# Ledger of designs, part 26: VH-VL binders against DNA polymerase sliding clamp 1 (pcn1)

Target 1, 249 residues: DNA polymerase sliding clamp 1 (pcn1), of Pyrobaculum aerophilum (q8zty0)
Amino acid sequence: MAKQVLTYIDAKEFAYIIDSISVLVEEANFLIRNDGLYLRALDVSRTAMVDLAIPKESFEEFPEVEELRFGLNFKELKKLLRRVKKGDKISMEFEEGRVRIKLIGKSVRSIVVPSIEVVGEELPTPKVVYTAMVKAASDVLATAVKDADAVADEVKFEASEEALIISASSDKGEVEVKLDKNSELVYEFDVKEPASARFSLEYLVDITSKTSKISDIVTIELATAKPIYLSFDIPAGGKISYFIAPRVE
Key: E = the ipSAE of ESMFold2; O = the ipSAE of OpenDDE; V2 = 0.75 times the mean of E and O plus 0.25 times the DockQ between their complexes.

## First folded at step 16 (VH-VL; framework fv_sonavibart)

Design t2 (from r1 with heavy chain D62E, light chain E91S; at its last look DockQ between E and O 0.87; V2 from the best seeds 0.81)
Fold by ESMFold2, look of step 16:
Structure t2 (fold): chain C 249 residues (1-249), chain A 131 residues (1-131), chain B 103 residues (1-103)
Amino acid sequence: as target 1 above (249 residues)
Amino acid sequence: QVQLQQSGPGLVKPSQTLSLTCAISGDSVSSNSAAWNWIRQSPSRGLEWLGRTYYRSKWYNEYAESVKSRITINPDTSKNQFSLQLNSVTPEDTAVYYCARDLGSPESIEDYFGPDAFDIWGQGTMVTVSS
Amino acid sequence: DIQMTQSPSSLSASVGDRVTITCRASQSISRYLHWYQQKPGKAPKLLIYYASSLQSGVPSRFSGSGSGTDFTLTISSLQPEDFATYYCQQSYTFGQGTKVEIK
């Protein structure tokens, strides 16, 4: 009668992952498969999608199941996660209609939350052929997006053979951040074809600020007037990524 | 209100190029919420999507893998129409060819899962490939 | 690629009958499933989009339901003009069709 248990060694990193997901949604379904933990969700306005994949090798304990699906409301989970101490692990024990969530450190602190019914089925992957890819320091992107937010509600990403330019303009001012392909903060630069698109800043500021606490590196993929793809490798393994739809003129 | 009118020859010999045109009225071929498709129908393969063209700050083309090496779809903004060219045809290309609009919302992630519903269709063109 | 299978391949029905047609996807497609009607010599006509939304100008006797992998088109009271072939579609792929014939 083995319990179905999932244990993640770095509870603080897990908290950052939950914070990052909760930028888009207040509740979502997690999928546990035989090879890992997955989540994919759209925000309510359907302008942004978050995708999480963490392989089972990244967990200290992982359920032996074909598939286990459960929905969680992040409000209660985030309350517990604010109590995370250095060195804590997080454990989830799955029971009928409920999940026992523990922070395991010098002492064990826990809550029991219902497994909720979140409406939705597994979403398809957006079909985009990207023509530009840039890997860069994640805090550089977060700073660039925050600077853009100071002057506008939209940001323009423009990739050329020489640089990625992140810019915003309004009556309040102009911001331009240039990530030159030769910059020490640019780790990979592959532009097969120039690309340009504009995006709302509403999610980008929070996404980039929260994910920069998870990963030092962001992969940015662009195609003209197509969704931007942002992906962040999780140090313990796996990836959290986002699609954000473009603005149309 | 929106209508698609097809034209082009109904008989093509093997190894030649099939050419069809779809004229648009009541909408623009450069509409930033529409995509313009070619779909064919045969008894052996049923309804088969071939490709589409659309404008989103630049022109995009997407083609089915089965015909990608042989197909070209071109918009013509001055005539408000789009065309199909299918090279090196064989009798297996015998079908009724339709043009169709799919209407999407580019500011939604859902638009990028592939074509949405095809809400407007042309009248169809029977194309026979035989010697 | 995701395969779409319809059942039945054909059926016979009388005017006034309730008709149900099923479409199954080989993997989850959420709600992104559409239904079409095609009469001989004519192009397909959109009936239902996003599984359950009725297209403008389509009679209310047509309805759609389902999500994930299993979808249903229902005609609550078959009319003479409803004898046709019906197709489901997601993304680039169509089902093989269901022919509704006079009993």
Scores: ipSAE 0.802, ipTM 0.877, lowest interface PAE 0.6, mean pLDDT 91
Fold by OpenDDE, look of step 17:
Structure t2 (fold): chain C 249 residues (1-249), chain A 131 residues (1-131), chain B 103 residues (1-103)
Amino acid sequence: as target 1 above (249 residues)
Amino acid sequence: QVQLQQSGPGLVKPSQTLSLTCAISGDSVSSNSAAWNWIRQSPSRGLEWLGRTYYRSKWYNEYAESVKSRITINPDTSKNQFSLQLNSVTPEDTAVYYCARDLGSPESIEDYFGPDAFDIWGQGTMVTVSS
Amino acid sequence: DIQMTQSPSSLSASVGDRVTITCRASQSISRYLHWYQQKPGKAPKLLIYYASSLQSGVPSRFSGSGSGTDFTLTISSLQPEDFATYYCQQSYTFGQGTKVEIK
């Protein structure tokens, strides 16, 4: 077979993507289809899912394959990605049983890693009908979640016709962040039915902090006692999204 | 021990409403770790999931697309049971109807992939649609 | 939507035989596949859940394997009470069934 090459123009952005994914998993399988690069993985506890979709148009070079699956260890990959500089490209060359990863900038650095087979098959999409959708500045969510983390291990999301309230409480204190539908930090607000749910802060802090480095906007979808859906648009194209299971009372 | 006991008529005329009830013992219809389903079986269509109802801080219902416009599943907390109503029945609705429980972990993403394994079943009710 | 196909549709076997039933999904369903046994006039009974987990009370002669698109239910040594129809299930969808008959 002809050598297959995947090249993402913004290596730094790709590094942030990997950082965001690695919040939930240490390793995962990528799937290259004829239309893009995909990844879907559950954390070990099966309480959170990450989904990555990057269309082929976001890449400078894209393999001509129907389907190519390859697994990577993110810890090892991140060692290389720490050296990324602004303007660098990242390229992956797929060989039998291994992947050559290149950082292309003023100089070309490359490493060869084994293509691992990560245990895990294609996961279904969670079936949730959401009743509230809020598009807001991603840093606002990150800050709210961080504040909640300071006082509790869980956070509550409450969407009404007027606002989205993010709150947490414990013996250490209380936090409440109110996002009014008319706030300049809220870009879209659609609540068909009030929604309320609680979530563990275990992953939310890192998810929101890491993904906010990629996208300035977050779409929050909520339904009562259902998984929260967070989606982040990648500037070069594509989307990173998360499902986080609710905490039950 | 959890048991499901079905009741309802076994004969329904075309265009009428099929009505069945499933009584729950040993568990609660409002359990946050269970969902309550209706499934039917016929030689022509095999086993077919029809819908389910479950409580997660509020009541949720899910219906199969094939019957969505005609089906209603209602929980009754006072009697700890749930019911099936299928409107405008035709001979194609002739089948053995089962109520069944699937267990879930609402704090797991896997719980939201759809119905899980059905570990408890009712005894079944043969419903014939005929004039 | 996902299609579930069982094979064979029916088979004849004798007591003591090793029986293998296959279920194939039209697309990957990971390990989210369950197996049921149904006897005439009775409701289906859960045998295996999540591809390979044995339901409580089910004899150890029953086992399940597989992941992705191909799954297998195995009866290591067929017993008289095992003559029945077996079904696989993924979420909202059931297989068409495999009838195990006495030879």
Scores: ipSAE 0.823, ipTM 0.902, lowest interface PAE 0.5, mean pLDDT 94
ESMFold2 (binder alone), look of step 16: mean pLDDT 89; pTM 0.930
OpenDDE, look of step 16: ipSAE 0.799; ipTM 0.895
ESMFold2, look of step 17: ipSAE 0.764; ipTM 0.854
ESMFold2 (binder alone), look of step 17: mean pLDDT 90; pTM 0.930

Design t3 (from r1 with heavy chain P115V; at its last look DockQ between E and O 0.89; V2 from the best seeds 0.83)
Fold by ESMFold2, look of step 16:
Structure t3 (fold): chain C 249 residues (1-249), chain A 131 residues (1-131), chain B 103 residues (1-103)
Amino acid sequence: as target 1 above (249 residues)
Amino acid sequence: QVQLQQSGPGLVKPSQTLSLTCAISGDSVSSNSAAWNWIRQSPSRGLEWLGRTYYRSKWYNDYAESVKSRITINPDTSKNQFSLQLNSVTPEDTAVYYCARDLGSPESIEDYFGVDAFDIWGQGTMVTVSS
Amino acid sequence: DIQMTQSPSSLSASVGDRVTITCRASQSISRYLHWYQQKPGKAPKLLIYYASSLQSGVPSRFSGSGSGTDFTLTISSLQPEDFATYYCQQEYTFGQGTKVEIK
């Protein structure tokens, strides 16, 4: 009897969120609890993890439910969301085995998609004590990662008391991008201990490119030879973030 | 194959430091896929994890909160071993002490969940804390 | 702080019996639960990791199942060498043990 509906005011922003998640996975479970919407998933190689949390206060409508879990395939969902226009709202009504999606703008369009069974486990948070944190313009990180990708398949992040250095080297050449702590594009810089780690570029170009459409600011956290943590605040509230495992040696 | 051989005294006086050593054969203490643990067992407290040391471009330690202020675990790469030092012991520290390996996949996010099993154990050392 | 409670604490069984031991977590966990066998005077021996994966060299009569809060270790046909104490583990926490005795 109780209506199980959620409504997000900014359908275009929601589309960017879905696009960002889909870098890592083709399908995943969303979890609705009494305080918000959640998602956590690993890519197939288990080298990267995406984490989404949107509090219920960020929704125009939110279900009154202890817990509701539904799985979606992002390939089909993204096809629908490409048609979203600025100013549209998105509404989702949960039924047995399916979800009714409404795009609410100058016209109201309704489509039904299946709720699929995605086998997955509730994943813990990586246990990392980070020693370096940098908040910076997200476009700067996206550009640095794209430059690294041009010459190599892995990138090195080095945080010192003076700067964050993003570099890559191969037979094709070398690139180095220095983000000085005094740069106008660095908003916070907190290095308790220098940190250095290397990461595969497999997902980083797309992650940074897609998430820069959600937030102009990225929070970067590092510890030597530990997963990098990239966090992006969602303007309507909540956060999308990523852990990427380091390369060894 | 991989074996862990423990050594150290079996009797320690209260307020002194308990010191044990675990020698590794068939693997390296600096292996970038392994971590080296100390676990103890007593009739009253059962099996209790104490801490670990491991190498990932630098040495890391993780210690159980209950002993964090008193414990040190050190690697020795030249001897291929690792040690336990537990300061200020009391009779409550009387137990069989085991060293143990856990294996991980450091290029996988799962390695950082702290959920690995202990696949290789030392033979155990009974340590009695008494005057 | 997740507590692991094993049941029963002790059981008596005959060779050939099917034996089931339960480990219950105080809150939901996923498949990151492990089972060990320990004989008197010996170190624990890993049997099952990640709830259901059999460690190399462990006989196939041992199996594990479960997720969430309830996990089981099953010995399909008890052998003389299986009389021991069995422990579950989640992260750095161990259950209190289940002693399997003859008769």
Scores: ipSAE 0.764, ipTM 0.856, lowest interface PAE 0.7, mean pLDDT 91
Fold by OpenDDE, look of step 16:
Structure t3 (fold): chain C 249 residues (1-249), chain A 131 residues (1-131), chain B 103 residues (1-103)
Amino acid sequence: as target 1 above (249 residues)
Amino acid sequence: QVQLQQSGPGLVKPSQTLSLTCAISGDSVSSNSAAWNWIRQSPSRGLEWLGRTYYRSKWYNDYAESVKSRITINPDTSKNQFSLQLNSVTPEDTAVYYCARDLGSPESIEDYFGVDAFDIWGQGTMVTVSS
Amino acid sequence: DIQMTQSPSSLSASVGDRVTITCRASQSISRYLHWYQQKPGKAPKLLIYYASSLQSGVPSRFSGSGSGTDFTLTISSLQPEDFATYYCQQEYTFGQGTKVEIK
């Protein structure tokens, strides 16, 4: 069969993508379709979902296939990606039963990994009608979540017509971060109905910290006692997004 | 055990409102781990989900597009029941109507993939739309 | 919208027979498929949830399998009380049903 090659120009960005995904899963299936690369996975507790979509145009080389599924262990992949440098490219060559991953820079480093079939599911999109949408600086969210993590295991998101409030409280202290709709750090603000929900900080800290390395902007969608939706636009094209189930009061 | 008991008229005239009630025992209409549904069945349309009501810090309603403009599902916490109102009925609305519970895990993403399995059903109510 | 297709629409079987009913989704639905049994004049009864999980109180002769687009409900040894109509369900969509009749 013809050699199929996938080449992402910015290996560093790809490394951050993998790092962000690996917050929820150690391994996952990628899906190559004729229009792009896709990944969707739930964490083991099934409380959070990550979704990756990178269009074909974001790649220097893209396999000419209708559909190709391959699973990767991110732990092994990260061993290679830890040494990524600015300007490096990453290439994946698909063979029967294995994938050759190349880091292309001043030198070429490669590993061959089995094309594992991760026991995965083709997951549907969560059906949530959101009533609040806030687009803001991603580092603001990351910092707010980190602050919340310092005092509690859960964080509360409250969206009103005036602001998004991120708060946490426990016997250790209280944290409140207010994002006013008119703040320079808020790029879009649309609240149709007030929304309030609580979420575990188990993944949220790492999700926000890792993804903020990919995108400076985060879109937050919220509905009362519904999963929060966080989406990050990848500069080279594509989107990485998360659903995190709410905590029940 | 959880039981659903339906009540309401079995005959409705065209253009009028179909009204049914489903009384809940053994569970709460405001349970955060359940949703309360109406489903109907007819030879022509088979089993058809109509909508549901459920409480998650606030009340939510989901309706099927086929009846969205005509349907209202209301909870009654005081009586621990929920109702169905279907306006402007036609003979096409003739069916056996069931109330049913679908269990959910609101702290799981899977709970939001859609309507879950219906583990508890009412006894059904045959509703005939005829002049 | 996802379409659910059951096969066959009806079948005749005898007590003790192995019965297999299939449900096909128009697109992958992972394991999010449920099976119901309905007898005349009664409400549907949940048999299998999430493709293969047996509902409490349901006899072990009932089993479900499959993932993605193709699912199967199996009755290992048909009993007299198993003559009924069976439905698969995905989200708000039900299959058209499979009537299991006495041969």
Scores: ipSAE 0.853, ipTM 0.913, lowest interface PAE 0.5, mean pLDDT 95
ESMFold2 (binder alone), look of step 16: mean pLDDT 88; pTM 0.921

Design t4 (from r1 with heavy chain L103Y; at its last look DockQ between E and O 0.87; V2 from the best seeds 0.83)
Fold by ESMFold2, look of step 16:
Structure t4 (fold): chain C 249 residues (1-249), chain A 131 residues (1-131), chain B 103 residues (1-103)
Amino acid sequence: as target 1 above (249 residues)
Amino acid sequence: QVQLQQSGPGLVKPSQTLSLTCAISGDSVSSNSAAWNWIRQSPSRGLEWLGRTYYRSKWYNDYAESVKSRITINPDTSKNQFSLQLNSVTPEDTAVYYCARDYGSPESIEDYFGPDAFDIWGQGTMVTVSS
Amino acid sequence: DIQMTQSPSSLSASVGDRVTITCRASQSISRYLHWYQQKPGKAPKLLIYYASSLQSGVPSRFSGSGSGTDFTLTISSLQPEDFATYYCQQEYTFGQGTKVEIK
């Protein structure tokens, strides 16, 4: 009988990862391969995509399988994860039609949730040739996006040779955040060609707020009127990233 | 209804430039939901995408790697048309050339997986390269 | 590079037959595959987009299915006007075509 359990050392970090994914979707398929854990999903409006990759080396215990696919509804999982204490591990034991999820700390707390079949599309990577990349403090992006949301329904990103400008305007007001390429909050700045695009704020506030709990650093990639790419390195290894389609006009 | 009308010569000598034009009616060459393609068809290579032009706050071009060094596709907003120029042609460039629209949803991530379906096609132009 | 292989390369069928044409991708492409009909001397005509969505004005006897690497175009009851060559397409790549002849 093949062992079908995975264990992640930092249950709180895993909780943040689940919370971040659940911004876009209430349920999704996870895919376990011999080299890692993967997830890729579109929100219901198909305007945003989340991509998760965690290598097997990031787990204390990882299944020895060619491929194991399971779908989860995140509502029940998130209820358990709210009980996470510092130092807890999380394990998932895969059984017929269900997943036993344990928080392992001073005591063991567990829940059993159904493994559901989500009709999953195998999703390609968006084909964008990005012309601008900025790596910056993730909380600066989260704050900029939250400020933009206070005044408008969409935000503009403009990358020039000198700075990344994040702005929004409406009858309620105007917001502008400038990230100068030489700012101590900007860690890398590579603009091959200026780029500008506008994006709905519908998901951006929650994406940036929740992912800033995972990583202190965000990588932002832009091309004019193309999807924005936001990526966040997971401290234990791996990456969670998002594509958000641009607004037109 | 949207229609594409092609024009240009049907005979081109080797080493010369093949030039075709596609006129658009019922849509705009600068439509933020459309991309304007050239596709050719020959017995030896079947249907072959050559490239496209489209407007998304700026003009973009995508070209097939096989012809990238020889091809230019230009929009003309005043005439509402787009053109194909293929330099240094050889008999292998003999084909029926089509212009075609792919029409998508730029506010959807799916639009960026590749071109959408080609929903409108021009009538086709047979181009023979004599050598 | 993703290659598209159609099967069969040609077929003959009678009016009323159920006809199935297969398109196989060398790598998974999900549902982002399209089908075209081309009659002699004419431009291709879009039939099915996103594997299974019927283009407006296309008869309901045409249907598409599949995902991943294997896709099918089905004509539930072949009509004389369905004599044509059929192509699948993904991204910028077309299959080599399937010629359907009426007996």
Scores: ipSAE 0.757, ipTM 0.852, lowest interface PAE 0.7, mean pLDDT 90
Fold by OpenDDE, look of step 16:
Structure t4 (fold): chain C 249 residues (1-249), chain A 131 residues (1-131), chain B 103 residues (1-103)
Amino acid sequence: as target 1 above (249 residues)
Amino acid sequence: QVQLQQSGPGLVKPSQTLSLTCAISGDSVSSNSAAWNWIRQSPSRGLEWLGRTYYRSKWYNDYAESVKSRITINPDTSKNQFSLQLNSVTPEDTAVYYCARDYGSPESIEDYFGPDAFDIWGQGTMVTVSS
Amino acid sequence: DIQMTQSPSSLSASVGDRVTITCRASQSISRYLHWYQQKPGKAPKLLIYYASSLQSGVPSRFSGSGSGTDFTLTISSLQPEDFATYYCQQEYTFGQGTKVEIK
């Protein structure tokens, strides 16, 4: 079997991607197709989904395959990625049953991990017609979610023609963050129909905090009592996105 | 113990509107964990999902593209039932029509992968479109 | 759109036989496939959900397996009441059916 190599130029960015994905899952299957690298996974409770798509153009080296599936344990991978420095590259060499992962910088460090087959096949895309879309600074969302987490276990998103309101309430207090459509922190605002939904903060805090390190912009799509869709454009190309199921009243 | 009881005419003239009703017992049409569907069956087209209605803080409707322009599914909370209206029918709409429930968990992402398993069905209504 | 293809379209079997029906999806659908039994003049009845979960009240001789694109419904020992048409379903799409007839 000919060696196939995948090389991502910005190892630090890749580390953040792994951090973001690992919020939901400890391990997952990657799929290499002729046009890019893909990952889709549900958390154990099936309440949240992460979707990763990185086009082949984002890679310095890309395997010439029609399809290659490999699973990785993120805990083990993170042990290597903890030492990533700015300017490092990450390379994956695919062998039969194993993956050699290299951090390429001032020195070359490598680990060999088994290519595991994580249980699960390609997941469907949630079918949701969204009525509100807000593109805003990702750190604003992260901060709002963090504030909500300080007072409650759930957060409410309300989109109107005028603003997106992120709020939380409990016996501990109340939090409200209002993103006006005319705010400098809001880059795009389109509300076709008012939308309102509540979500568990279990993953949102980490999702938003980790992904904000990847992208300064987040796209929020909302529909009443439907999963929220959060998407982050990766600077090197590609997209990481999340579906989080709503809490029902 | 959940049951669906269908009613409506079995004969419709071309260009007219097909109307059926499905009465629900043992569950609520406004249940936040269920969706209420119409499915038809014919020898030529097999089993075909037509659409559904369901309540999630507000009412939602999903329709199949094949009938989207002609179909309306309406809930009636007062009678705990939902209806099917299919306009401008042709002989191609001749089929046995079923109402059915797909039960899901709205707090799961899997609930949004489209209609789930249909665990409860009505008795079916043969509708013939003929002049 | 996902296409569902069942095989065979029909089969003849005897009481006591092991019967296997296959459903293939045009693309991976994970485990999100359901099986139904339909008898003449009756509505379909849910047998198996999520590829392998047995619906309440369904005899244990029915089982489902598979993941991704290939799925199988198995009747370990065909009973007289099992002569019917079986359908697989994923989301909006049903298979064309498999008629199990008496030999």
Scores: ipSAE 0.864, ipTM 0.914, lowest interface PAE 0.5, mean pLDDT 95
ESMFold2 (binder alone), look of step 16: mean pLDDT 88; pTM 0.922

